VHH binders against Bis(5'-adenosyl)-triphosphatase ENPP4 (ENPP4). Designs and how they scored, part 17

Target 1, 379 residues: Bis(5'-adenosyl)-triphosphatase ENPP4 (ENPP4), of Homo sapiens (Human) (q9y6x5)
Amino acid sequence: LPPKLLLVSFDGFRADYLKNYEFPHLQNFIKEGVLVEHVKNVFITKTFPNHYSIVTGLYEESHGIVANSMYDAVTKKHFSDSNDKDPFWWNEAVPIWVTNQLQENRSSAAAMWPGTDVPIHDTISSYFMNYNSSVSFEERLNNITMWLNNSNPPVTFATLYWEEPDASGHKYGPEDKENMSRVLKKIDDLIGDLVQRLKMLGLWENLNVIITSDHGMTQCSQDRLINLDSCIDHSYYTLIDLSPVAAILPKINRTEVYNKLKNCSPHMNVYLKEDIPNRFYYQHNDRIQPIILVADEGWTIVLNESSQKLGDHGYDNSLPSMHPFLAAHGPAFHKGYKHSTINIVDIYPMMCHILGLKPHPNNGTFGHTKCLLVDQWCI
Short names: E, the ipSAE of ESMFold2; O, the ipSAE of OpenDDE; V2, 0.75 times the mean of E and O plus 0.25 times the DockQ between their complexes.

## First folded at step 30 (VHH; framework vhh_7zox_3)

Design y1 (from x2 with S100K; at its last read DockQ between E and O 0.61; V2 from the best seeds 0.00; counts 0 for: pae E 2.7 > 2, SAP .674 > .668)
Fold by OpenDDE, fold request of step 36:
Order: sequence, then structure tokens, then C-alpha cells
Structure y1 (fold): chain B 379 residues (1-379), chain A 119 residues (1-119)
Amino acid sequence: as target 1 above (379 residues)
Amino acid sequence: DVQLVESGGGLVQPGGSLRLSCVASGFTFSRYWMGWVRQAPGKGLEWVSDISKGGRTEYADSVKGRFAISRDNAKNTLYLQMNRLKPEDTAVYYCAKGTKWPEYYFDYAGQGTQVTVSS
């Protein structure tokens, strides 16, 4: 019987939510499995980039999804509004569901995980749902479990994506205890539904399940705004991405644009592409624009038309507020084990190991996850 | 250019009602979720309500049962019916345009309309 793996993402689930709120179902899941308390994600700490890093094991500069909004100067193509299904954007890497289908006579399934509705390297997930925010978690779960049980070739890798608590984090701010308690309670209930469904279908004992997220959330305020219009005229540049990491495409001399922005705010670092800090692994891709602006934690880059965020993410990936968690359960995992920290790119080689796949070259370190796995030595 | 113009604010006694309107231009109104946020004097920005492109509505607990958000796509107009107003509802109310997944935030807001609830 081939091993099976379900990868679940709750978007924007900050790691410290586990410490500050109650999660009876998730805690039970953890008790019977493993927990990684902090996952250091990739820069920038946004949804599409980090979800693709999870399934490729690559930094953003390597897999090519460098933001939720992108521009390619050569082809003049835009990636925006999460509706661009052009394989051009995804083909710089090979995600695990493609590997799963090509290396073995197996199928993959996906419920709205980023990139799963796109033919990447001429291969699309065997089963997938087009993204639709109106589709309930229950319906997504029903489809995933149906495919896991009734597919030929069998589905051995599946992804399940849910938009919360990210959307709510933006809306309420992560420091809103009342609203976030309600939101996180719902998330825990969904985890309960997931576990119950798997048990009812007889999948629980044989299915490996990873519950994780792509990034955290930090509190924003109207008192912490950086207005670019105060520093540079709109006619001098094209904005490809705005906050908290702005991607700037100069319409005039790059140096002139840089000089206008470099001292715009003490709460924003301005980098020429070649000067982006190495620790970000965010330099070696043509889709990264000539100038990037990186706001300090909790600061928002705005134009005259001010953004109305109460929470945001995308900041420095070393910030704890940007870090998600990882929990896992199944035959491949220990029971009752907690681990401090891994890198988000480490998930890929671990998943490949579980599924018996040969990983593509990646930036992950399998050694970082050995302690989670029953078949490995933990040193 | 995206434009949001609020109207309908004013002075009202506790228990009174107001209906706010927001006329949108510069984007395809029907394709975006919209919302209302408010800022009271000396306080931070507060989410009030939003409505999806499909008409699904959500409300802050503080206004639930009293406020009703609606939209007329043919008129590119967002509404906020405010009933049983309280002094605590005193604020500048802003109409806001939402972004699509995966961003899920308000990227544009109007200049706001003042709502004052006082006896």
C-alpha cells in the first residue's frame, strides 16, 4: 500500500496563536502526532510564494513565485488577482504533486492550493478544484476524501487550502482578542471536522496529515503609515506590489528613483536589487523588480489612497509574527513529540521521503525533520 | 483612478437612524467585495461591515442587528443602513474597496462621512 499524505493549510495562522488561544481539536491532533512550534517561512512572507515554497522546497528567487503580484519585463506579463493560470509563472519549479504523478503511477488531488489548477510542466493535478472562496470547507473536504478513496490510480498526495485566519487577520487585526477568538474557534472546529471525517471513512490510521500555514500576521495602525506620494511622484515609477514589500519599476533613471525613496521613511529600507540582503534569498530572479521597499514590522506602505488594513503580513521572515506552525499525524510521524523550529523549505524533502519520491534539487534540509519521523534517528 | 465618495452622515439623536451611501468609480464595482470602516476620535480604525460580490454580509459585534450593509451594482453604490444609533457609533465612516484573494484587505477608501450621535 503506497503511503498517502494530506497537506492542509490554514492561511495566515500565526504560530503563537497556539499559545494564546485554546484549540482542543488541534491540541488533540498534536497530542497524537507531532508539533513544530515555529516554521521560518521565506521572504517575502506572502501567500502564493510561501505555499509554493512548501511544495517545492525552494526559496522564492528559485521557484519564481516572488509575490502575489508580479511583472515580467521581458514578456510584459502580469501576475495578479490570483486568477492568472499561465504556466509561465509556475514553470521555474516542479511542485510535489507533479513529481508524485510523474515518478509513480499515482494521482494527486487538490482543493484550491495555489498553483494546483495550472498545468505545470504540462502536468496538472489529477483532481482539483478551481479556486472559489464561496465553497465551504466541508465541500472541499468531501471532495478530497472522495478522491483519496475512489481514485485510480490512487490519490497518494492531496492538498487542502482554507483562507482563514488570514482574511480575518487583515480585517480585525491579530490583536483583536474577541474577534480572533471567534475566528480561531472556527478553525479548531474545522480541524475537528477533518479528523472526524477521516475517522469515519477509515482513513485516519493510514493517512499522513500535515496541518500548517504559510505565514503569520502583525498588527497594523493608522499611526504607522509610509506615504510614498510624499517622496516620489507617480509618474516616475510603476508599482508592481505595494505593502509591506513594495516592488518598484522605475520609469525614469533608477538611481534617481532610488534617491527619492532612500530616505522616505526611517521605518522602511530601500534596496536596489543587487543590494538586497543575502539572508532573504530574494535577488536572483528577473521577476524581482529593480527597487524594493521593505517596511518595518507593523508599518504600512500607502499611496494617497490609504490602505485600511488592521493586520498584514509579508514582512521580514525573521520576525516571529510572520512564522506559522506545523503539526502532523499519521504512520510516518511520532506521537507526542514537539520540535522547536524548522525552515518552511524543509517540509518538501520530508514529504518526498514520506511518499517515497526522489526530490528535485531544493533548499530544504531533510535532517531538520528527522526527529518527527518514526523511521529516522533523532540525534 | 479609483474613487469612493461617501454621503449621508450627520447629527442624529440616540436611537435615530442614518443611511450612508458610497458611490464607486474607476473599477468594476460588481467584481469586488466592499466594506465600511470607522474611526472615532482618539481611537484606531475599526471594521464595521463588509459585503461580498455575491452579497454575503458580515458585521462587527458592536453593530450586528442594528446596521445593514447592501449594494446596488447597477448604480455602483454601497449602502449602510444604521438603526438604533448609539453615542458609541460616533465616528468618521469610510467606504472601502476590497482586494481579491489572497490579499483580502481594503486597498482604497473614501474621504469619509461624519456620523455624530448625541442627545
Scores: ipSAE 0.517, ipTM 0.802, lowest interface PAE 1.3, mean pLDDT 95
Fold by ESMFold2, look of step 30:
Structure y1 (fold): chain B 379 residues (1-379), chain A 119 residues (1-119)
Amino acid sequence: as target 1 above (379 residues)
Amino acid sequence: DVQLVESGGGLVQPGGSLRLSCVASGFTFSRYWMGWVRQAPGKGLEWVSDISKGGRTEYADSVKGRFAISRDNAKNTLYLQMNRLKPEDTAVYYCAKGTKWPEYYFDYAGQGTQVTVSS
């Protein structure tokens, strides 16, 4: 019987929310499964890049989704909401749902995971929902469970994406305890609904479930703004992405642009592409611009003198505030085991192992996740 | 070239009403969620309300039941009906444009309109 896996993302779920808020349903899930307390994600700590890193096991420079807003200098294409479904952007890697459904007697299902409504390598998830934020969690879950129960060939890999707590984290900021408590309680209730639905349909005992996220959230403030217009004229560059990692395409000599920016703020690091720290693994792709600006945690790069951001992400991936968690339950996983940390790219080879798939070349290390799995010897 | 122009602010007595308007240009208004943010004297920004492109509304607890957000996509206009106003509602009110998925925040705001609630 082929093993089955459901991969669930609650966008923007900061790892320390588990310690700072109450999650009775998620804690019950963890108690009967495994927890990774901190997942070190990839730089930049944005939604599309990190969701694609989970399902490819690759750093952003290697899978080509290097930001939520991109420019490809070779083809002169712009990645925007109006063309984010162009396979050109996604084709530098093979996500796990493509590999899975190309196996004999297997299919894949998706409820709005980034990229699953794109025909990547001429292949779209066997069952999928076009992205639509108005579709409730219950409807997404009902579709996924229907496909898991009633498909031929069987669905063996499924994904489920939910926009919270990211949306509310941006709206309120993670330090707004009253509002974030209400948001996080709703999310815990959804996790309870997920588990109960799987039990009612007879899926719970034989389905492996991973609940994770792409990044965390940090507090922003009107007192922590970096105004680019105060230090460089717009005429000298094209802005590809703004905050908290700005992507700068010089219109004039790039050394001149760099020199105008390098002392703009003590709360912003300015890198020529060749000088981007090696630990970011964020250099070797044509979509990474000649100059990037990396704001310090909680600082916002703006073009005007105000910002409406109360919470944000995208910062240095060494920051604990940018890190999500991972919890998992199912026949592949130990019960009641807690692990301190993995890299987000490690999730892909673990998922391939669970599904019996040969992983594509990737940046993950299977050994980092061995202790989570019952079929592995953990010391 | 996004522009958001607020109007309808002013001085009003406690218990009174005001209706704020925001005329938008430079983007396809109907494709974006919109909202209102306010800043009281000496305080930080406070989210007040937002409305999805499909008309679903949310409100801060402090204004729930007293304020009503609405939009007219044919006129590229966002509204905030403010009833039973309190002195605590005194602030500059900013019309704000939302981002698209996967980004979720206000990326543009107007210059604001002053609302003053006092006897």
Scores: ipSAE 0.424, ipTM 0.768, lowest interface PAE 2.6, mean pLDDT 92
ESMFold2 (binder alone), look of step 30: mean pLDDT 85; pTM 0.873
OpenDDE, look of step 30: ipSAE 0.502; ipTM 0.806
ESMFold2, fold request of step 36: ipSAE 0.258, 0.360, 0.278; ipTM 0.660, 0.723, 0.653
ESMFold2 (binder alone), fold request of step 36: mean pLDDT 85, 88, 88; pTM 0.876, 0.898, 0.900
OpenDDE, fold request of step 36: ipSAE 0.509, 0.502; ipTM 0.797, 0.788
ESMFold2, last read: ipSAE 0.336, 0.281, 0.347; ipTM 0.699, 0.658, 0.691
ESMFold2 (binder alone), last read: mean pLDDT 89, 89, 90; pTM 0.903, 0.910, 0.915
OpenDDE, last read: ipSAE 0.498, 0.500, 0.444; ipTM 0.790, 0.786, 0.761

Design y2 (from x2 with D61K; at its last look DockQ between E and O 0.70; V2 from the best seeds 0.00; counts 0 for: pae E 4.3 > 2)
Fold by ESMFold2, look of step 30:
Structure y2 (fold): chain B 379 residues (1-379), chain A 119 residues (1-119)
Amino acid sequence: as target 1 above (379 residues)
Amino acid sequence: DVQLVESGGGLVQPGGSLRLSCVASGFTFSRYWMGWVRQAPGKGLEWVSDISKGGRTEYAKSVKGRFAISRDNAKNTLYLQMNRLKPEDTAVYYCAKGTSWPEYYFDYAGQGTQVTVSS
């Protein structure tokens, strides 16, 4: 009877949404469990990198998913929306579902968490759904709960991913209270459905559930654009990723490209790879390009005068607007406890502890999460 | 190489209808969600509607029940049927290409087509 864990992500759920909007179902979940009010995520604050950091406990430079769009300088391979399933990209780390299902008498299940439909180290989640944004939350939940109840060997680790509020945050911007209120109410209803389904199936008492997110969202506008074409001819570089962290592969002398960019805008920091601030832990991987551009909060790097973005993320991970939350409930967790902050990489060793798994080498600190757990002395 | 060409705008009276079209090229149309964004005079961009690659539609509150988005993947064409038009619908309407997972924002837009609702 090994412990069971369900890890749930609502993409782009900014921590302060909990204070600024109504969440009766999520608040009931928190009341009977734990809350971490702010989770400091990893730089860059993008979806694939942060979801992989949660399940590996590693900084992006260490797990190799360094952005949503990448170029590997050694192999000359490009990572894009057309080849994000190539195991080559994901193989620099071992995610928790792989470690879990390789244990005797254990399986893993996944409803669309990034990477779970990829055979990482020739190992794919025991039960999984191929990514398809048209599949409803209800169907994802039905599959996950069916697998948790009906699998041999038993499913002990399961994941569930949902695209909101990230998709709506991009479309409306987080400052659109009317539209974001409607979106967030729907998400709270989904959390209510999740809890009710687990209770009805007899899973609620013995399943540990983590509800978290990968990043937040900041407001963008047409008044906050940085036009690269006004500063540098695009023939001087290859653009690997654009905004808000641009990844620049020089076609001419790197220092010459750097000098053309460094005074382009006061709202953008330009870094040579060796000069990227150490606090980002974003330097030691061949997929990190020789020059990166980091826009200030709410600024958009563009190649023309307009932007289609109303909300965005990917900015400096010290920004509160980039931080998600974490809530958890289950036999491993205290009830009614609130914690101020952890690092997103700390989630991995905590999950390994709950599941009785030996963690791979990682950047998380188990001690940061001890106060959430009933079996630990809290200092 | 991505190109989006809007057509079908014009001047109409309140209560009238227009159908916007957007012909896409330079990418595999059926692989991406698509949408319409508008910009009224002196205002910022406003999301109007989008449609997933599988045909699921969403609408801004201000247009729901009056506008209908559709796509024809065989013709690489996005449509916006606009009914019961109001003066506040006056704007330049842009056809926009969405990104794929994990990002759901518009990365390219056309030149736009003017819609003017006045009588």
Scores: ipSAE 0.211, ipTM 0.659, lowest interface PAE 4.3, mean pLDDT 91
Fold by OpenDDE, look of step 30:
Structure y2 (fold): chain B 379 residues (1-379), chain A 119 residues (1-119)
Amino acid sequence: as target 1 above (379 residues)
Amino acid sequence: DVQLVESGGGLVQPGGSLRLSCVASGFTFSRYWMGWVRQAPGKGLEWVSDISKGGRTEYAKSVKGRFAISRDNAKNTLYLQMNRLKPEDTAVYYCAKGTSWPEYYFDYAGQGTQVTVSS
């Protein structure tokens, strides 16, 4: 049987939730599979960038999805949740579902994974759902499993996306144990539904399943605000993205804008594009704006507008609070194996290996995931 | 520009009722989920309730069963019916606009309306 892989993302599932809450279904999943406790994601630790990094193996500067909100100065185009379907933004990379689908006797399916409803390199997933927050997990799961089971050519790669616990993390804050317990229990129940569905369809033993996330969540407070309006007049710049990493497009001299912002807050680092730390791999793309502001963990950059977030993400990708986890089950994976850390870009070459795909050039290291795979030598 | 204008606050005795209204402008009201947050004296902001585009409602535990959020898209108006008010409900109540995927949070709030529950 050709190898099959289902990639599932629960948005904003912080890695340490696994230590602080109970997940009977997920734990069973892990017990029969593998766990990577921490996945170091890409900077910025936001939804679009990290989901695209998972499926491309590329850092943001290379795949071109550098934020949830972007601006291209040459074309004057804007990227946002309401304007994310232009292939222009996605074509700087080739996601794995495209690679898979271009193979003989294979097709791809997607339930609302970022970029899957866009023709990338003139190829769109054979089966996909347009993003709709009103569509239940059950319906998404039903479609995905139907496609995995009944499609011709067979679906060999599928993605499934769910918005929780991210939305709730923003609403309640990750430190709200009462509300987050409820939310995370529901997530675990959904995992239970997933496993049950796969078993009912006879897919469980043969399907490789990866459950992961794009980022974590940190607690915010009204006591930790950085008001840019106190530092610079808004007429001097265009805001492309706000918090916790602000992308600044100066309307006046860049140096002047920089000088007005550099000392705005002791809890915010201000970088000229060329001075962005190399560890972020966030320099070599024209879509990165001339100045970026990076708030410290738990601090929120605001304008006159008030943000009501009790939790947020997008901070430094070295922060544990920003890290998701990865669990996997299937014939390609060991049983009962735990691994400490990988990079999020490492997922791509692993998936390519599982599917027997030749990977495009990427930033991942296959060696980092070898110990998860039954057919590999673990050194 | 996004504008949210709250009204309907006031002084009420414990057990009393108030109905707050929020008129929205500067965006397509029907395309966004909306909500209410409140801030009591000396306390931080607290989420009270929200309503989806489709009318699905959620409530904080402290107000569940007493408050009812609703919306009239034709009037670009958000409502909060507050019944069985308690002194601990005393706060400035803010109407808030939600964001869309992938980030779900309140990005705009009104000036607020004072609700005081006192005997």
Scores: ipSAE 0.557, ipTM 0.822, lowest interface PAE 1.1, mean pLDDT 95
ESMFold2 (binder alone), look of step 30: mean pLDDT 86; pTM 0.886

## First folded at step 31 (VHH; framework vhh_7zox_3)

Design z1 (from y1 with K64E; at its last look DockQ between E and O 0.65; V2 from the best seeds 0.00; counts 0 for: pae E 2.8 > 2)
Fold by ESMFold2, look of step 31:
Structure z1 (fold): chain B 379 residues (1-379), chain A 119 residues (1-119)
Amino acid sequence: as target 1 above (379 residues)
Amino acid sequence: DVQLVESGGGLVQPGGSLRLSCVASGFTFSRYWMGWVRQAPGKGLEWVSDISKGGRTEYADSVEGRFAISRDNAKNTLYLQMNRLKPEDTAVYYCAKGTKWPEYYFDYAGQGTQVTVSS
């Protein structure tokens, strides 16, 4: 019986939601498994970059998915809805489902994890759903469990992606306790449904399950806007990405653009590419633009005086508000163990270990996750 | 460039109805989810409703059962049917364009249309 792993993401699940809200189903999952209270994610703290970092173990500069909106200066390509499935964007790394399904007698399944409907290195997930936000969690779960039970060669690695609580966090903001309590209760019910279905299908005892997220969420406000049009005429640059990390491609001399932006707001840091802090590991890729603007937590960069955001993410990855959690259950994991923190890139080598895969070169440290695993010496 | 033009606001009595319209241009309307956000005097922005590109609708608790969002992709038009209006519904209503996945928030809004509910 080969080892099996299901990797589940609830997008935008901020780590401290576990402390501030009731999760009877998730808490029971944790009680019988492991918890990592804070996962330090990668900068920028956006959805595509962090989901790809989980499955590659690489910083964004190394895997090439550096934002949700990108420009490649060499090819003149924009990462847009018309070409976001172009393998060009994703081919700078090899995600774990590709490595997994190239092994003898193995396949991979995916319910909408970012990149799983793309033929990366001419290899697409063996079973997958094309992304469609209208597909219910129940249908995604039904497909994943069907593939785990009924595929030849057997599915040994599966992914499941859900848009909440990210979508509602943007709509209400994380400080809206009444609405977020309702949203998070629905998510806990989905976790209960997940566990119940795995038990009913006989998968629960021998399937390793990781429940995690890509980032958190911080509160925004119309009182915290940074208006770029007040500082620079938009004809002097091409805007590749706006907020909270703006990616600026100068149309004129970049020093002139930098100087116009440098003092635009005390709530925004302006970096020339070579001056981006080393701790971000966000410099060495052609898709990172010559100038980036990094808003302070809860501030929104706008072109006009209004923003429709009540919550956002993408900020400095040192901020606790940007950190997700990780919980796991299964034969590979201890029961009732709590761990303070890991880096999000550490998840990849841990998953490779569980599946018996040789990891590609990566930025993760297996030692950071050893204490979660029953087959490892913790000390 | 993206343009969203709201219309249909005005003065109405409590219990009355209005239909807001929003004509969109500068993007492929049918590929994006859309929504309505409002701002009452002296208050912050409040999400009201949204509709997916496939027609799935969601509503804030304060308007559930009274408002109905719809879209006509052939006319690039978003609608908000507002019934049984209350004084608390008084606000500027903004038509808003959703982002593509994986972003899930509104990235553009119109100039807004004033809705005033009073006797």
Scores: ipSAE 0.412, ipTM 0.757, lowest interface PAE 2.8, mean pLDDT 92
Fold by OpenDDE, look of step 31:
Structure z1 (fold): chain B 379 residues (1-379), chain A 119 residues (1-119)
Amino acid sequence: as target 1 above (379 residues)
Amino acid sequence: DVQLVESGGGLVQPGGSLRLSCVASGFTFSRYWMGWVRQAPGKGLEWVSDISKGGRTEYADSVEGRFAISRDNAKNTLYLQMNRLKPEDTAVYYCAKGTKWPEYYFDYAGQGTQVTVSS
């Protein structure tokens, strides 16, 4: 039988939550599998971009999902939470579920993973759920496990997505121990439900499962605000994305806009597109705007209207607060092994290896994950 | 432009009640989850309550059982019924608009309304 892989994402699960809170179910999962303590995600550290990086192995400049809100100047199209199903935005890369599904005697399934409800390269997952925040984790889990168990052709790759603890992180801030304890307890219980469901269906021993996240969360404060309106008139630019990385489309001369913003705050770096640091791999795409503003950790870019964020993400991808974790269990993985760090783009070639798929060109390094795998030599 | 206008604040004795209102404009009110946050003197911003598009409500532990959030989509209005008020409830209360997935946070807030609980 072909190998099977379930990829699970809990949005906004900061890596150090594992050290600061109790996760009995997740710890058991890790004990019987592997843990990568820190995953360096891609810049910007946002939901759509990082989830697509996981399944493509590409930096954002390469796969074309460069933010949760985007604008294409040529077509005049907008990408947003209410307008994310146009294949135009996704077709600059080939996600792993498409690659998998194009193989003989294989199919893919998805429960609300970003991009899975869109035909990409004229291919959509054989089984998928349209995104709906009202659908419970249980229902998502039931569908995904049913498809893994009973489909023909068999589902050999599946994705499962959940919005927490990201939403709560924004609401409470990651430093709110009382509220976050409650939230993270619920997440651990969901992991318990996942494991129990897999055991009940007889899938646990044969299914490879990866539990990961797209980004972390940093504490914000009303005392750490950057007001753009104090630096530049709103009529001089169009805002494509706001905080903590603002995407600026000038309506006047770009240099004039840049000069008005470059000294706006000591807690914000302003870059012309061509001057964006190479380490971000965030330059070579037309969807990246002429000017970007990058706030320091914990600082919020605002307009005249006040933001009420107590937590946020999207900052420099080198910050530990932005890093998620990765845990995995199954026949492909060792038991009781812990690894310090990998890059988020490294997950793709690993998944391709597990599934026996030829990877598309990508930015991941298979060598970074060899120690997690039982069939690989590790020094 | 998004506008949120709070009203209903004032001075009340401990154990008293107030009902806050927030009138929203500049966006389709019924398509967004909404909430209340507050800031007491010398303290940071605190989440109080929120309500989903479908009417699911959540409350901070400090106000659970005493406060009730509700909405009237036909009137583009958010409400906060505050009962059994305590001195520690003294704060500026802000009406806040939520964002849609994948951005689950408050992106706009009103100017606030002062609530003072004192004997």
Scores: ipSAE 0.436, ipTM 0.776, lowest interface PAE 1.5, mean pLDDT 95
ESMFold2 (binder alone), look of step 31: mean pLDDT 84; pTM 0.864

